# VHH binders against von Willebrand factor A domain-containing protein 7 (VWA7), part 3

Target 1, 194 residues: von Willebrand factor A domain-containing protein 7 (VWA7), of Bos taurus (Bovine) (q0v8j4r314to507)
Amino acid sequence: ASSLSFVLDTTGSMGEEINAAKIQARHIVEQRRGTPMEPTQYVLVPFHDPGFGPVFTTSDPDSFWQQLNEMHALGGGDEPEMCLSALELALLHTPPLSDIFVFTDASPKDAFLTNRVESLTQERRCRVTFLVTEDPSRAQGRARREVLSPLRFEPYEAVALASGGEVIFTEDQYIQDVAAIVGDSIADLVTLPL

## First folded at step 4 (VHH; framework vhh_7xy4_2)

Design d22 (from x02_a10r with E99A)
Fold by ESMFold2-Fast, scan of step 4:
Structure d22 (fold): chain B 194 residues (1-194), chain A 120 residues (1-120)
Amino acid sequence: as target 1 above (194 residues)
Amino acid sequence: QLQLVESGGGLVQPGGSLRLSCAASGFTFSDYAMAWVRQPHGKGLEYIATISTGGGSTYYSDSVKGRFTISRDNAKNTLYLQMNSLKPEDTAMYYCAKAYTSGWYRFDIKGQGTQVTVSS
């Protein structure tokens, strides 16, 4: 009934986060195999700036892990990335009652999609959890003289709230530990018919 | 030919007050959210406050909440920062910044800044 979706920022700064996603994908796959929470489908959508996708879908957890293992950090530019476009694409390919995990270190360049994405999470009853490896109080952008508001992650907070998920801010050095805690939480959940 | 000119900085004692101004030209000031940011010598940029296009909404960093007040006068194309109960850790170059669009997530520094030094 449910699926697992990973929406993964592949910009050049995301090496540790991509590695954390790979480790947690394997952990979640092994924990859910043969259990009532075993997903019927797995979805992977990479993004950066200006691009997002292509979406990868499979019903085979081993294929999912292999596809994720091929992801690499690439590219650069300004701080904001195409996160909400990738999340919209993931939602369009994810069945209802699914968990979606977003890994990023950047705010959404496509914040104009916030209301649309909120509606999609609620219509499909998908829970979105954001794992953000960035300090919201950091004001320096990637471009010279670019200043970032601490409110720049508000679109992620709005989407998480609408979906019943959460936004977790952490440092690069702790992403492995935080992703493991999230993965363990998901693995331990009891699912009732909705 | 967008220009932002900060002024009003200076030397003050701890507990003192200063009012910073930013004179804007070369764009329709009332169409953009504005922000104040600061940079202590040898440190990174720190976000201080944002004000909406009409002045009806403001946001402050926790380090200045209750002590600083951001305001704007759209008729005069001027942004202000009233700084009260100043502390040594408020010592920094202060910049005003303009939103890239009418939103308030990303801003651009254009001016030279104004130095604030809090010392006895």
Scores: ipSAE 0.431, ipTM 0.775, lowest interface PAE 1.8, mean pLDDT 82

Design d5 (from x02_a10r with T101S G103S)
Fold by ESMFold2-Fast, scan of step 4:
Structure d5 (fold): chain B 194 residues (1-194), chain A 120 residues (1-120)
Amino acid sequence: as target 1 above (194 residues)
Amino acid sequence: QLQLVESGGGLVQPGGSLRLSCAASGFTFSDYAMAWVRQPHGKGLEYIATISTGGGSTYYSDSVKGRFTISRDNAKNTLYLQMNSLKPEDTAMYYCAKEYSSSWYRFDIKGQGTQVTVSS
């Protein structure tokens, strides 16, 4: 019951991450199309601030690719985004025993959902991996007088730990390399169910 | 109307100590977590320490852990930073910051800061 599930931050700073997600999605779709290893379900949930969703689900890889290709980086005023709300929506629409990949450069504005999302990952038995294009030690917010705590990513660490996944911090220039590793991991899980 | 006034900075030699103070007014001090941050000349902001509303929980960056202590006196509306074993790398403008609403992770700088210079 393998799913290719993406939770994708669409705020204005996310150009490289969206492009990396598109490249990896195409690779996986092309490599697995028409084989027994083809993902059975594709899920996409965009988010920003104040909004998230709608969830897009399909069993058709061409429809998934078309939907992903329509995603573009726009807007975003403050640093935190509605990540955990989008992840909750993705979990409700992702088959059990699947992997969910979250692409973001921002901390969760909806950190109050952390415990709920942790429980849902365990109930659905889904592994969540976060790809975060940000230095957690960066203290400067988007506004000149805004300061960000390095603890702001603890909700992601908690969800990843509860789900058996991980949080990977990287720079925008390396996001494609990191996403490729993630994509290869998905392919391996479909091919070698160990 | 909301005001944060930092003080206590100065010139000290390596290995010395300083205690910074932040006097808060215009809001209910005891309702908000507080933080200390610093900015070296020509560099970005660096997060130093956070303290919870009642002082029961604290966080320190790795660069200052074991050397700096954050504390607060809610009756006096004052935040403190005790700095020991000061190093040249601690030279910066120091700011206190107030959290947004109930957010543990976001803070506002309001004051002009206090300069700490560690030099021999």
Scores: ipSAE 0.421, ipTM 0.768, lowest interface PAE 1.9, mean pLDDT 81

Design d6 (from x02_a10r with W104Y)
Fold by ESMFold2-Fast, scan of step 4:
Structure d6 (fold): chain B 194 residues (1-194), chain A 120 residues (1-120)
Amino acid sequence: as target 1 above (194 residues)
Amino acid sequence: QLQLVESGGGLVQPGGSLRLSCAASGFTFSDYAMAWVRQPHGKGLEYIATISTGGGSTYYSDSVKGRFTISRDNAKNTLYLQMNSLKPEDTAMYYCAKEYTSGYYRFDIKGQGTQVTVSS
């Protein structure tokens, strides 16, 4: 992969996921050091509701870790978040043949971007993996008469399928372990070095 | 004033059929995906089926797949649920629900529902 990109939900519920992203970033860098899979560029795009970005890019892992370490979970808007907008921004700043990891606990507010993001993953040959800390089968919304569709994560499934990645559902307490396993299991989209 | 009015419920024997209707008013019906949900007495809400704005796409929960059919008539502002091969466990208050906005995958129950009782 020519880059390692993180798209990170920074809403108030995301403390454990942000910590898992920090641990996984360190782990991936160490595991890929000196191999054809070593990242040459790092990208970070935060999001919440109603906002996303700004994108942060660097070739320096120390600058990347400094920026990531300054990320904190802060209260955000309503339940759905601006995930696909942030992912689009990340894709536009991520070199081809790269891995993008998305950390969130919410369905996308911006589902109308699904087809556009799918096309971008294929055009740029980037693989997108979603780590989602939520039960997709939960039907009860926050209000008594509010119902959540089981299809609310279909945009993530569609993007992951189009890119050759996956959507992984888990609980907050297991996010660190799951993220580490995913990072170890992922094979790079290896091409001949120029 | 947005309204959803469910009707068509009743008492039926196991193996029987019922057709539920939901009359919508106060919004542009054809702009929104619609859903059917149910709530058995003393239990939580259970998702049943969703239909897209034009009716070209549908989704069903595993518990009703192959037995229930969701449909809509945009000219009449009406949503339907055809229920076949009814079982005692289908006994519940049935509600129709309207999505908040396109792509939100969140639905609002507005009406009082229609009771379906399947007797042994």
Scores: ipSAE 0.287, ipTM 0.688, lowest interface PAE 2.9, mean pLDDT 81

Design d7 (from x02_a10r with W104F)
Fold by ESMFold2-Fast, scan of step 4:
Structure d7 (fold): chain B 194 residues (1-194), chain A 120 residues (1-120)
Amino acid sequence: as target 1 above (194 residues)
Amino acid sequence: QLQLVESGGGLVQPGGSLRLSCAASGFTFSDYAMAWVRQPHGKGLEYIATISTGGGSTYYSDSVKGRFTISRDNAKNTLYLQMNSLKPEDTAMYYCAKEYTSGFYRFDIKGQGTQVTVSS
């Protein structure tokens, strides 16, 4: 019983990414409805800093799209966000052999969860793909004397590698196109032997 | 309380070498990862190198890999950057930076930096 899960950063900078996620959810629902490829379960977990969740689960694609359509960019102060906590929550509610999409523009504040999340992806045989709207080479933080390490996304790379997924870096103007390509690829793979 | 003081910069010919130092005070130096970053005149910050708390792990940007070596002496509370095969493109103000207490791969610049100028 395959599932489609979205883990969505809802901080104030995420307007374009949330819209891309909504478009992809609509596309997947439309293309897979009534076919053997239709996901049996849908999961949505929002996050920001300091909060994450609550998890939303449904077997009804229309309910999934409705819930996603109510998500809006709001809040968030510092750059890192509670991504791995939200991903852990999604993994606990996602059936085995499922795909999880993570949409964020920020590094994980909760990097201490990396090993636990890696283990969960392997235990549940779920593939995690991160869509990150950020230049990983950017060194300037929000504050004038703040420096960002290029290694700040290593937790995402580790989780993606452990799960058989990937980390895709992109820009706001391309997020819809990139999300569409990734969404189509993952939807096709849901019906293949793992 | 916390201070980072960079030194060792200067004018050097292309192909030359310099060794930068960063003297740390006001915190337990051995508890934090340290970094070197630079800022060319009129441009943004560029990440150069990071070293772990004990010196066992290092990272270098592609622009300096094979030419620069980061090291630390925890007994002296000092961070170093050995710069070899210097190029005009290495001309910048160099800063050392301390990892935030909370971590998250974020570093804090405290000092005034040390200027490196590579010119014939």
Scores: ipSAE 0.460, ipTM 0.790, lowest interface PAE 1.7, mean pLDDT 82

Design d8 (from x02_a10r with Y105F)
Fold by ESMFold2-Fast, scan of step 4:
Structure d8 (fold): chain B 194 residues (1-194), chain A 120 residues (1-120)
Amino acid sequence: as target 1 above (194 residues)
Amino acid sequence: QLQLVESGGGLVQPGGSLRLSCAASGFTFSDYAMAWVRQPHGKGLEYIATISTGGGSTYYSDSVKGRFTISRDNAKNTLYLQMNSLKPEDTAMYYCAKEYTSGWFRFDIKGQGTQVTVSS
């Protein structure tokens, strides 16, 4: 069994990333619809600041596409977001031995959950891949006098390492290309035996 | 009121040394990680160093590793940056920054900074 699980940052800066996620999800659904390789479950967990969720789950690709299509960039003031809380929620609703893909441009506000999330990825044997649209060397925050530590993405690196996934950094202009690589990876997983 | 006051900058020749200080007031200094950042005239912010709440962990940018040392004295509410083997490219306004109450990886600049100029 396989699932297509997305954890999606919906803060105001995420317009291009949300669009990329929609395009890749539609591609996978259309290519696999009505075949033995079709995902058996779809999971979507949005997050922003201060909130995350609710989780959406369905076995129907049309329902999944409709839900994803309703996602729009909104709100969010500062750089860090509630990513690990959303990922924890996704892990609890994603079948074991599945892949989870996280789209964000921000570091985690909830870094205190790192060890908990690492344990959940290993207990459920889920692989987590992060697609981060940010230069980790950038020191200037959103506010004039805000400084960002270069260590701010270490929680994502730790979770990816523990789960056997990876963290892919990219810039907005390359989001479509990177999302396509992620989409191809998901498609390959659906065709493999357990 | 929360204040951070940087001092110790000045004009120095290449190869020289300076010790910067940051005097903190208006908050519990020992509860927060602290950082040094710099901004050359007309350029963006550059991260220099970060120190944990108790001083047990420190991190440095590659540009200053081995030359700069960050330290803190929680009893005196003071953050320090010892700068050795100074180079012309170290010329910048230097700011200390306090970790945001809500996040380990975000820091806020409060003071006016202290100018370091490295020139012969």
Scores: ipSAE 0.478, ipTM 0.810, lowest interface PAE 1.6, mean pLDDT 82

Design d9 (from x02_a10r with S102F)
Fold by ESMFold2-Fast, scan of step 4:
Structure d9 (fold): chain B 194 residues (1-194), chain A 120 residues (1-120)
Amino acid sequence: as target 1 above (194 residues)
Amino acid sequence: QLQLVESGGGLVQPGGSLRLSCAASGFTFSDYAMAWVRQPHGKGLEYIATISTGGGSTYYSDSVKGRFTISRDNAKNTLYLQMNSLKPEDTAMYYCAKEYTFGWYRFDIKGQGTQVTVSS
């Protein structure tokens, strides 16, 4: 892959996930830096509700690390987040044959973008992996009579499937371990001979 | 105003069948996806099934797939759940739920529910 892109939920609940993303980014950069398989571009797009972006792009892994290291969990609500808008922005700034990692604990507020984002992943030949710290089977919403459908994550499943990536559901306690395993598998894939 | 009224529950033996109904009023029924959810006494909500606005797409939780069938009659503003091969684990208060207007894949319970008890 020619680039490494992170799409990062920065809502107040995302402290563990942001830290996992920082650790994973360092690991990937250290493993591939100075080799022929080093990413030529790095992309970072934060999101929350109601906002997403701005996109940060650089060819310098040190600049990427510095920008990512300044990310912190900030406020946010209990509502779904603008994940697919942020992912669309990342895709428009990510070169073909690249990996995009999405870190979130929330379903997409902007599910109407699903088909457009699927098409972009295929046009750009980018693989999207979602790391989601949420139990998809949880049906109880914030309000006593509010119901959450397990289908609320179907947009992520559809985008991952279209791109050749995956959706990984986990808990805050395990996100650092899961991110490390995923990063190792991605590094292996981009270095395999064709 | 918006109402959802569940009915059709009762006491049934393991392996039996029941058909639940949900009568909707106060909104344009055909414009919304609908769901069935259940809550066993003293436990949390469990999602059962969803049906699209026109009835062309349905989704089921793994615990009921192959046993339950969700359907709708938009001309009658009614949602149905056909429950076959009932198990003691299916004992719960059953609620129908209407798609939330400002969020995808979220639903609101409005009614009092209908009790299903599976016991020998």
Scores: ipSAE 0.408, ipTM 0.774, lowest interface PAE 2.2, mean pLDDT 82

Design e1 (from x02_a10r with F107Y)
Fold by ESMFold2-Fast, scan of step 4:
Order: sequence, then C-alpha cells, then structure tokens
Structure e1 (fold): chain B 194 residues (1-194), chain A 120 residues (1-120)
Amino acid sequence: as target 1 above (194 residues)
Amino acid sequence: QLQLVESGGGLVQPGGSLRLSCAASGFTFSDYAMAWVRQPHGKGLEYIATISTGGGSTYYSDSVKGRFTISRDNAKNTLYLQMNSLKPEDTAMYYCAKEYTSGWYRYDIKGQGTQVTVSS
C-alpha cells in the first residue's frame, strides 16, 4: 500500500511554498484519482521552530485537501527549522512504498537526526523529495555577523540520496512550476511493474 | 574571551597573490570548523571557504575554486587563506568565522577583518 505525504514548513516566510504545496497536492491527487496509483492514505505534518506536528492522516483525498487548504504561514524564528523531526514523525505514520514531499525554505536545526531519518526512509522504503525555496549560496544569516554555510542543506541531500529522492532548490516565483514538474516525475517513478 | 584576529590583507595588482591569517584564542581551536567570508564595500556577505576541525574536508564557493586554498594549523591556533590569481572583484573586507554549534552550519564573525584591495 502506498501513501502520499506532505511535510510542510509553516514559518512566516512560507506563504508561496504553502500555496505551491496546495496546488501540487490538488494536481497529484486528481492525477492519481481512480487509478492504480491512487494513494491508500494521506499524511500531513506541519513544522516550524521549535514545533512540529501534529500529524494528520486520512484515507480520504478530499479530507486531505481540506486540511492542507487550511494551512497558513505563521510564526517561526531564524533560518534553521525542525524539518527532520517533522519528517521522522511523517515516516512513522507513512506506510511502505510511499512518496514524501518536504516543502521548506530553511536548513534543519535538528541535523543530529540525519542518520536516524536516513535509516527510517530505507526501512519504510519511502522516497523523500525536498523542495527548498532558498538560494544555498546566501551567506547572510538573520542575525548580525551570522554566516550561513552553503553546506547547511547537506542533511537534506543525505536523506534524499538514501531514499532515492532528490533536493530541488528554487525561487518563490518558480516554486509552482518546479513543484508541478516534481509531482509528474514522482508519479512516473512510483509506477508499479506489470 | 573568544578572539579572532585577521591579518595579511593589502593592496595587490590583478594576478597577484596574498596569504591571509586568522589568529584564534579563547577557545579550543581544534574543536571547531572554520570559515572565510568577505564583504565588498556596500554589499552583502559572501561565503568563500570552510575547513573541517582536522583539515580533512574543505569547501569553496564557485567564485574562488582553483584560486584560493583554505588551511589550518591547529598547533598554532591559526587559519589561513592562500589567494592566487587575484581579480578586482576579490576586493573586500575578509573575515574569518568560527562555527557556532556543531552541525548547524552557522558561523560567527568576531574580528575587525583584513582589507584586500586588488587594483592597478
């Protein structure tokens, strides 16, 4: 059985990414509705700093869409967020052979969870794709005299590699187009052999 | 008291070389990854290079790959940046930065920096 899972950064900067997630979720749900690839379960886990969850699960695509549509950007601190904690929670509620989409504009504060999350993706046989609305070359942090390493997204790269997914960097104006392309690519890769 | 002191900057012609140093004190230097960053006058910070605690891993921004080399001497508590084939666009205040917390990929600038000016 397969699931479609969304892990969604709800910090205040994420308005366009949340909208992209809503549009892409609608697209994926409608593309798979009534086909052998229709998910048997949907999972949604929001996160910010310091919070993540609660997890939402449903077998009804309309309930999933309704829950996602109610998500709004709010709160959030500096650049790093609790992404890997939210992803761990999603993985614990996601059945094997599922796709997980992560939408964020920030590097993880919880990078110490990288190895654990990698193991969970492999044990669950779940593919994780990260859509990151951020220029990884940006060096200026939110705080004065704070520098951000371009390697700060290495935890996401490691998890994506371990799971057979990928990390896609984009800009706010392109997030809708990139999310659509990723959704189509994921649909192709999840096709079961005859 | 944690202190980072940059030195080695100066005026150099295009194509020239400079070696920057950063003298660290007030913390266990060998426990932290270190970075070099720069800021051109009136512009934002630009990441240049980073080096792991033992010096076994390095990373460079695309603008300096093949021209700059980051290194460290843990016995001397000193970070270095060897800059070759300097270009006018390398003109900036250069800062060394210390990793804030392991695994966060964030660095703090503490010193006054050292000015590099590439001009004829």
Scores: ipSAE 0.465, ipTM 0.785, lowest interface PAE 1.7, mean pLDDT 82

Design e2 (from x02_a10r with I109Y)
Fold by ESMFold2-Fast, scan of step 4:
Structure e2 (fold): chain B 194 residues (1-194), chain A 120 residues (1-120)
Amino acid sequence: as target 1 above (194 residues)
Amino acid sequence: QLQLVESGGGLVQPGGSLRLSCAASGFTFSDYAMAWVRQPHGKGLEYIATISTGGGSTYYSDSVKGRFTISRDNAKNTLYLQMNSLKPEDTAMYYCAKEYTSGWYRFDYKGQGTQVTVSS
């Protein structure tokens, strides 16, 4: 099974990441359209705080591109986000033996779901890769006397480990380069499924 | 009403030791994870150590691992940082910080801090 599945943080700070996801998705769709390498399913789940979803699924690459192209950063987005809730929804709608790519710059508000999401990745046999545009060593928060723990991304590390994926930390200026990993992973799933 | 009062800082020579204390009041201390953070003059905040609500789990930054020990006494509402083998680069204002109730891995600090200066 092959899919192009994105879980996408749509909070106000995510403009560059959303743009990188759009560019990479377009490249994959155009290069593989009408070939045996074409993804059989496309999945998109947006999230912010307090909301997540709705899930969008299609087998039509044009419909997927149109839906993704409508995604824009909004809503302030200062707080931890509903990432794991969105990922759970994506897992339930992604074909088994597929990759799911998560784009975010924030720690999970819903960290209490970590064990449940780990179990779902294993049950569904899906790999989860997180693309996080943040320096985990940064301790200064947004508010004047706010401190950020370097452990705030541990839920993502746990889910990635359980699923056989990874967590990739980067900066806004490099996100488009890092997003190329999405294309490489999908190619590996289609050309080297074993 | 919520107060965190740091103490125990001072001037020490390289290789020396200090024990910092943080007296907490105005909240149920045993319900929150606590942290120590520091800020050298003119530089950014650095995360030093975290301790869980019951003291069963701790985390240390690589710069202090093996030299500093975080501990807590929930009966006394007090957080501690034992600092051994102090180096000039440990010179900073030290703050204790309390976990947000809804924010898991986010902390806030309230007090004025306690200055640690390591110099010969």
Scores: ipSAE 0.383, ipTM 0.751, lowest interface PAE 2.3, mean pLDDT 81

Design e3 (from x02_a10r with F107M I109V)
Fold by ESMFold2-Fast, scan of step 4:
Structure e3 (fold): chain B 194 residues (1-194), chain A 120 residues (1-120)
Amino acid sequence: as target 1 above (194 residues)
Amino acid sequence: QLQLVESGGGLVQPGGSLRLSCAASGFTFSDYAMAWVRQPHGKGLEYIATISTGGGSTYYSDSVKGRFTISRDNAKNTLYLQMNSLKPEDTAMYYCAKEYTSGWYRMDVKGQGTQVTVSS
């Protein structure tokens, strides 16, 4: 019943993060191949602004890889993206005791969903790990006289805490290495059958 | 109708201290995260510090961490910035900023600002 779920920001700045997701997927599949910890299902939910989804689900890792390889960075207007809506959709399609990995460089435009998403992680017993390629101290916005708050990532911290996961901040240069290390270190939450 | 009025700037020598104030009106001050930002002459806006709605969490840019302290008094609708160990590079127009009503974690600069000049 274990699943591996990816929630992936596809805005124009996300080329390295999409590659990191591919590397992490490969690491997890290779590490768990033929073991009780091998994922039985894979979930992918892309997002940007204003859209998110559609959800893609498969039991076949090759199909999952092909779908990831069709993901390309494009578009995006302002800094925040529809991350929590995409995460909610992933949670609704992810079995209990599963890991969900979120790749983004942006704060949530849909922060009003924070409490709802926290409740879903606990109800589903899913662990959510955020890999964020952004410096939370960066102040420059896209619009003139727009300043970005360092509190903008607090919804991710709240969801990670509620789920037993974490938020990892890093740079584009290191995201592929960090994703591989995280994939190597994470044990599946699956309970062995009788 | 939303108004932010900054004050407390002035001319100080390197190593000196200043305390900036921002008087807020036209909105429920205690419902919004607040920030201090600055703009040196001819440069872009630089984030300095932010404070949560209740004052329980604060964040600082690396350039001011350990020297500046942000605080707020929700009963007085006032935001403060205590600036210690001032350096010439702290010279800028200082603005207080309010979190956007419809957008999370974005700040808008509404006031005229208060000029801080650090010169020997």
Scores: ipSAE 0.110, ipTM 0.495, lowest interface PAE 4.3, mean pLDDT 79

Design e4 (from x02_a10r with D108Q I109H)
Fold by ESMFold2-Fast, scan of step 4:
Structure e4 (fold): chain B 194 residues (1-194), chain A 120 residues (1-120)
Amino acid sequence: as target 1 above (194 residues)
Amino acid sequence: QLQLVESGGGLVQPGGSLRLSCAASGFTFSDYAMAWVRQPHGKGLEYIATISTGGGSTYYSDSVKGRFTISRDNAKNTLYLQMNSLKPEDTAMYYCAKEYTSGWYRFQHKGQGTQVTVSS
């Protein structure tokens, strides 16, 4: 993988996920530093609703950590967020054979981009992994009498499948544990022999 | 006026079966995906099943997969949930919900629900 890219939901509910992303980014950077698998570029794209970006790119892992460390959960609004727009922006700035990690607790407001993003992951040969915070026992949305279907994450499943990645669902209480497992899995790619 | 009226609940023994119905009115039923959701006493809403506009696609929560079947009759404006092999954990108020955002992502329940109680 020639780049390590994070696409990060910065809405007000994302405090634990942002903290987990910071911890795992530091771990991955430390494990890959000085190895043949050290990323040549790092990418960070924040998103919320109605906005996404700006994209941050750097070849310096310490600059990447610094930018990520400055991210904070802020704002509110309805449940859907601009995830696929942010992912498209990340893909346009991520070199081939790279891993992109998406952290969110919300469905895509921009689901109309699903096919375009799928094609872009295949064209650039990037693997997209989503870490989605969902409590399946709570289907109530932010609007009165609103029910949120787990199918609302179907665009993420489609993009992950097309890219050769996966969607990993976690509940609030397991965010740190699940993120650590994902981070360890990513770091372990450095030790794959050939 | 959009209305959803749930019925068919009741008291059953573990291992029993029930068939829930939802009578829809005030909108073109065949244009919308429909869902069943439930709420146990003192707990949050739980998604159960969703069905596409024509009935060709369905999705189920893992807790009911293989036991519950969602279906619809567009000519009768009616949604159904066939519940088999009922467990005490299935005890809840069941609501019918209509999508208000295309793509089966967001639903809204309007009715008073129908109570299902699974007890020996």
Scores: ipSAE 0.029, ipTM 0.490, lowest interface PAE 6.1, mean pLDDT 79

Design e5 (from x02_a10r with K98R)
Fold by ESMFold2-Fast, scan of step 4:
Structure e5 (fold): chain B 194 residues (1-194), chain A 120 residues (1-120)
Amino acid sequence: as target 1 above (194 residues)
Amino acid sequence: QLQLVESGGGLVQPGGSLRLSCAASGFTFSDYAMAWVRQPHGKGLEYIATISTGGGSTYYSDSVKGRFTISRDNAKNTLYLQMNSLKPEDTAMYYCAREYTSGWYRFDIKGQGTQVTVSS
């Protein structure tokens, strides 16, 4: 695939996930630098609630890593975030046959975009993988008397299924290991016959 | 003045049945999806069941599927949970919750709950 895209939740709880994304981006960039498999374009879209973007695009891996390295967790935020809006923006700026990685610990506030995003992943033939640092069975919300349905991650499951990707649930302490496994799997797939 | 009042809990033996009720007031009950959630003593909140605004769609956690039935009577502004084949692990404080945003994803607990204890 011709591009590598990262969609990052920048809410205050996302320190470990942002660090995992930085490590994996560096690994992928260095592993593929100067090879036929080097991405021709890199895309980065941050999100939180209520905002998302701006999109950053570059053909230079060093510029990509520099932008990603400046990303830090920002304080505040309810459990749901503007994930699907950010993903739509990333898809519109990502060439066909590309991989998109989404890092978040929250369900989508913009679930009404699910069908649109599914269609866009299929039209552009982009694979979307979600790395979610949350237990989907956990019912306690961020507000004291707030209850979360286990169905809150269904939009991510639907988008991943439509795109040929997956949703991976993990804990903060394991996000770096899980992201590495995902990155290695994608590297392996790129070397396989079409 | 949104209010949810749970009732119907009590002590039952394993294999027994209970029907919980939740009386809603202060809002248009038929406009909101409703849920039942529970909290065992000293443990976290556990999601049990959801019912759509008109009652045509329901969702159950795997731990209660086939044993519990959620239902509603919009004319009476009341939510129900029929609990059959009760097990000791069903012992918990049970809360009625109202959806506070569109979709079945987020609910608010308002009341004090009703205690269910399953013990010989």
Scores: ipSAE 0.421, ipTM 0.773, lowest interface PAE 2.3, mean pLDDT 82

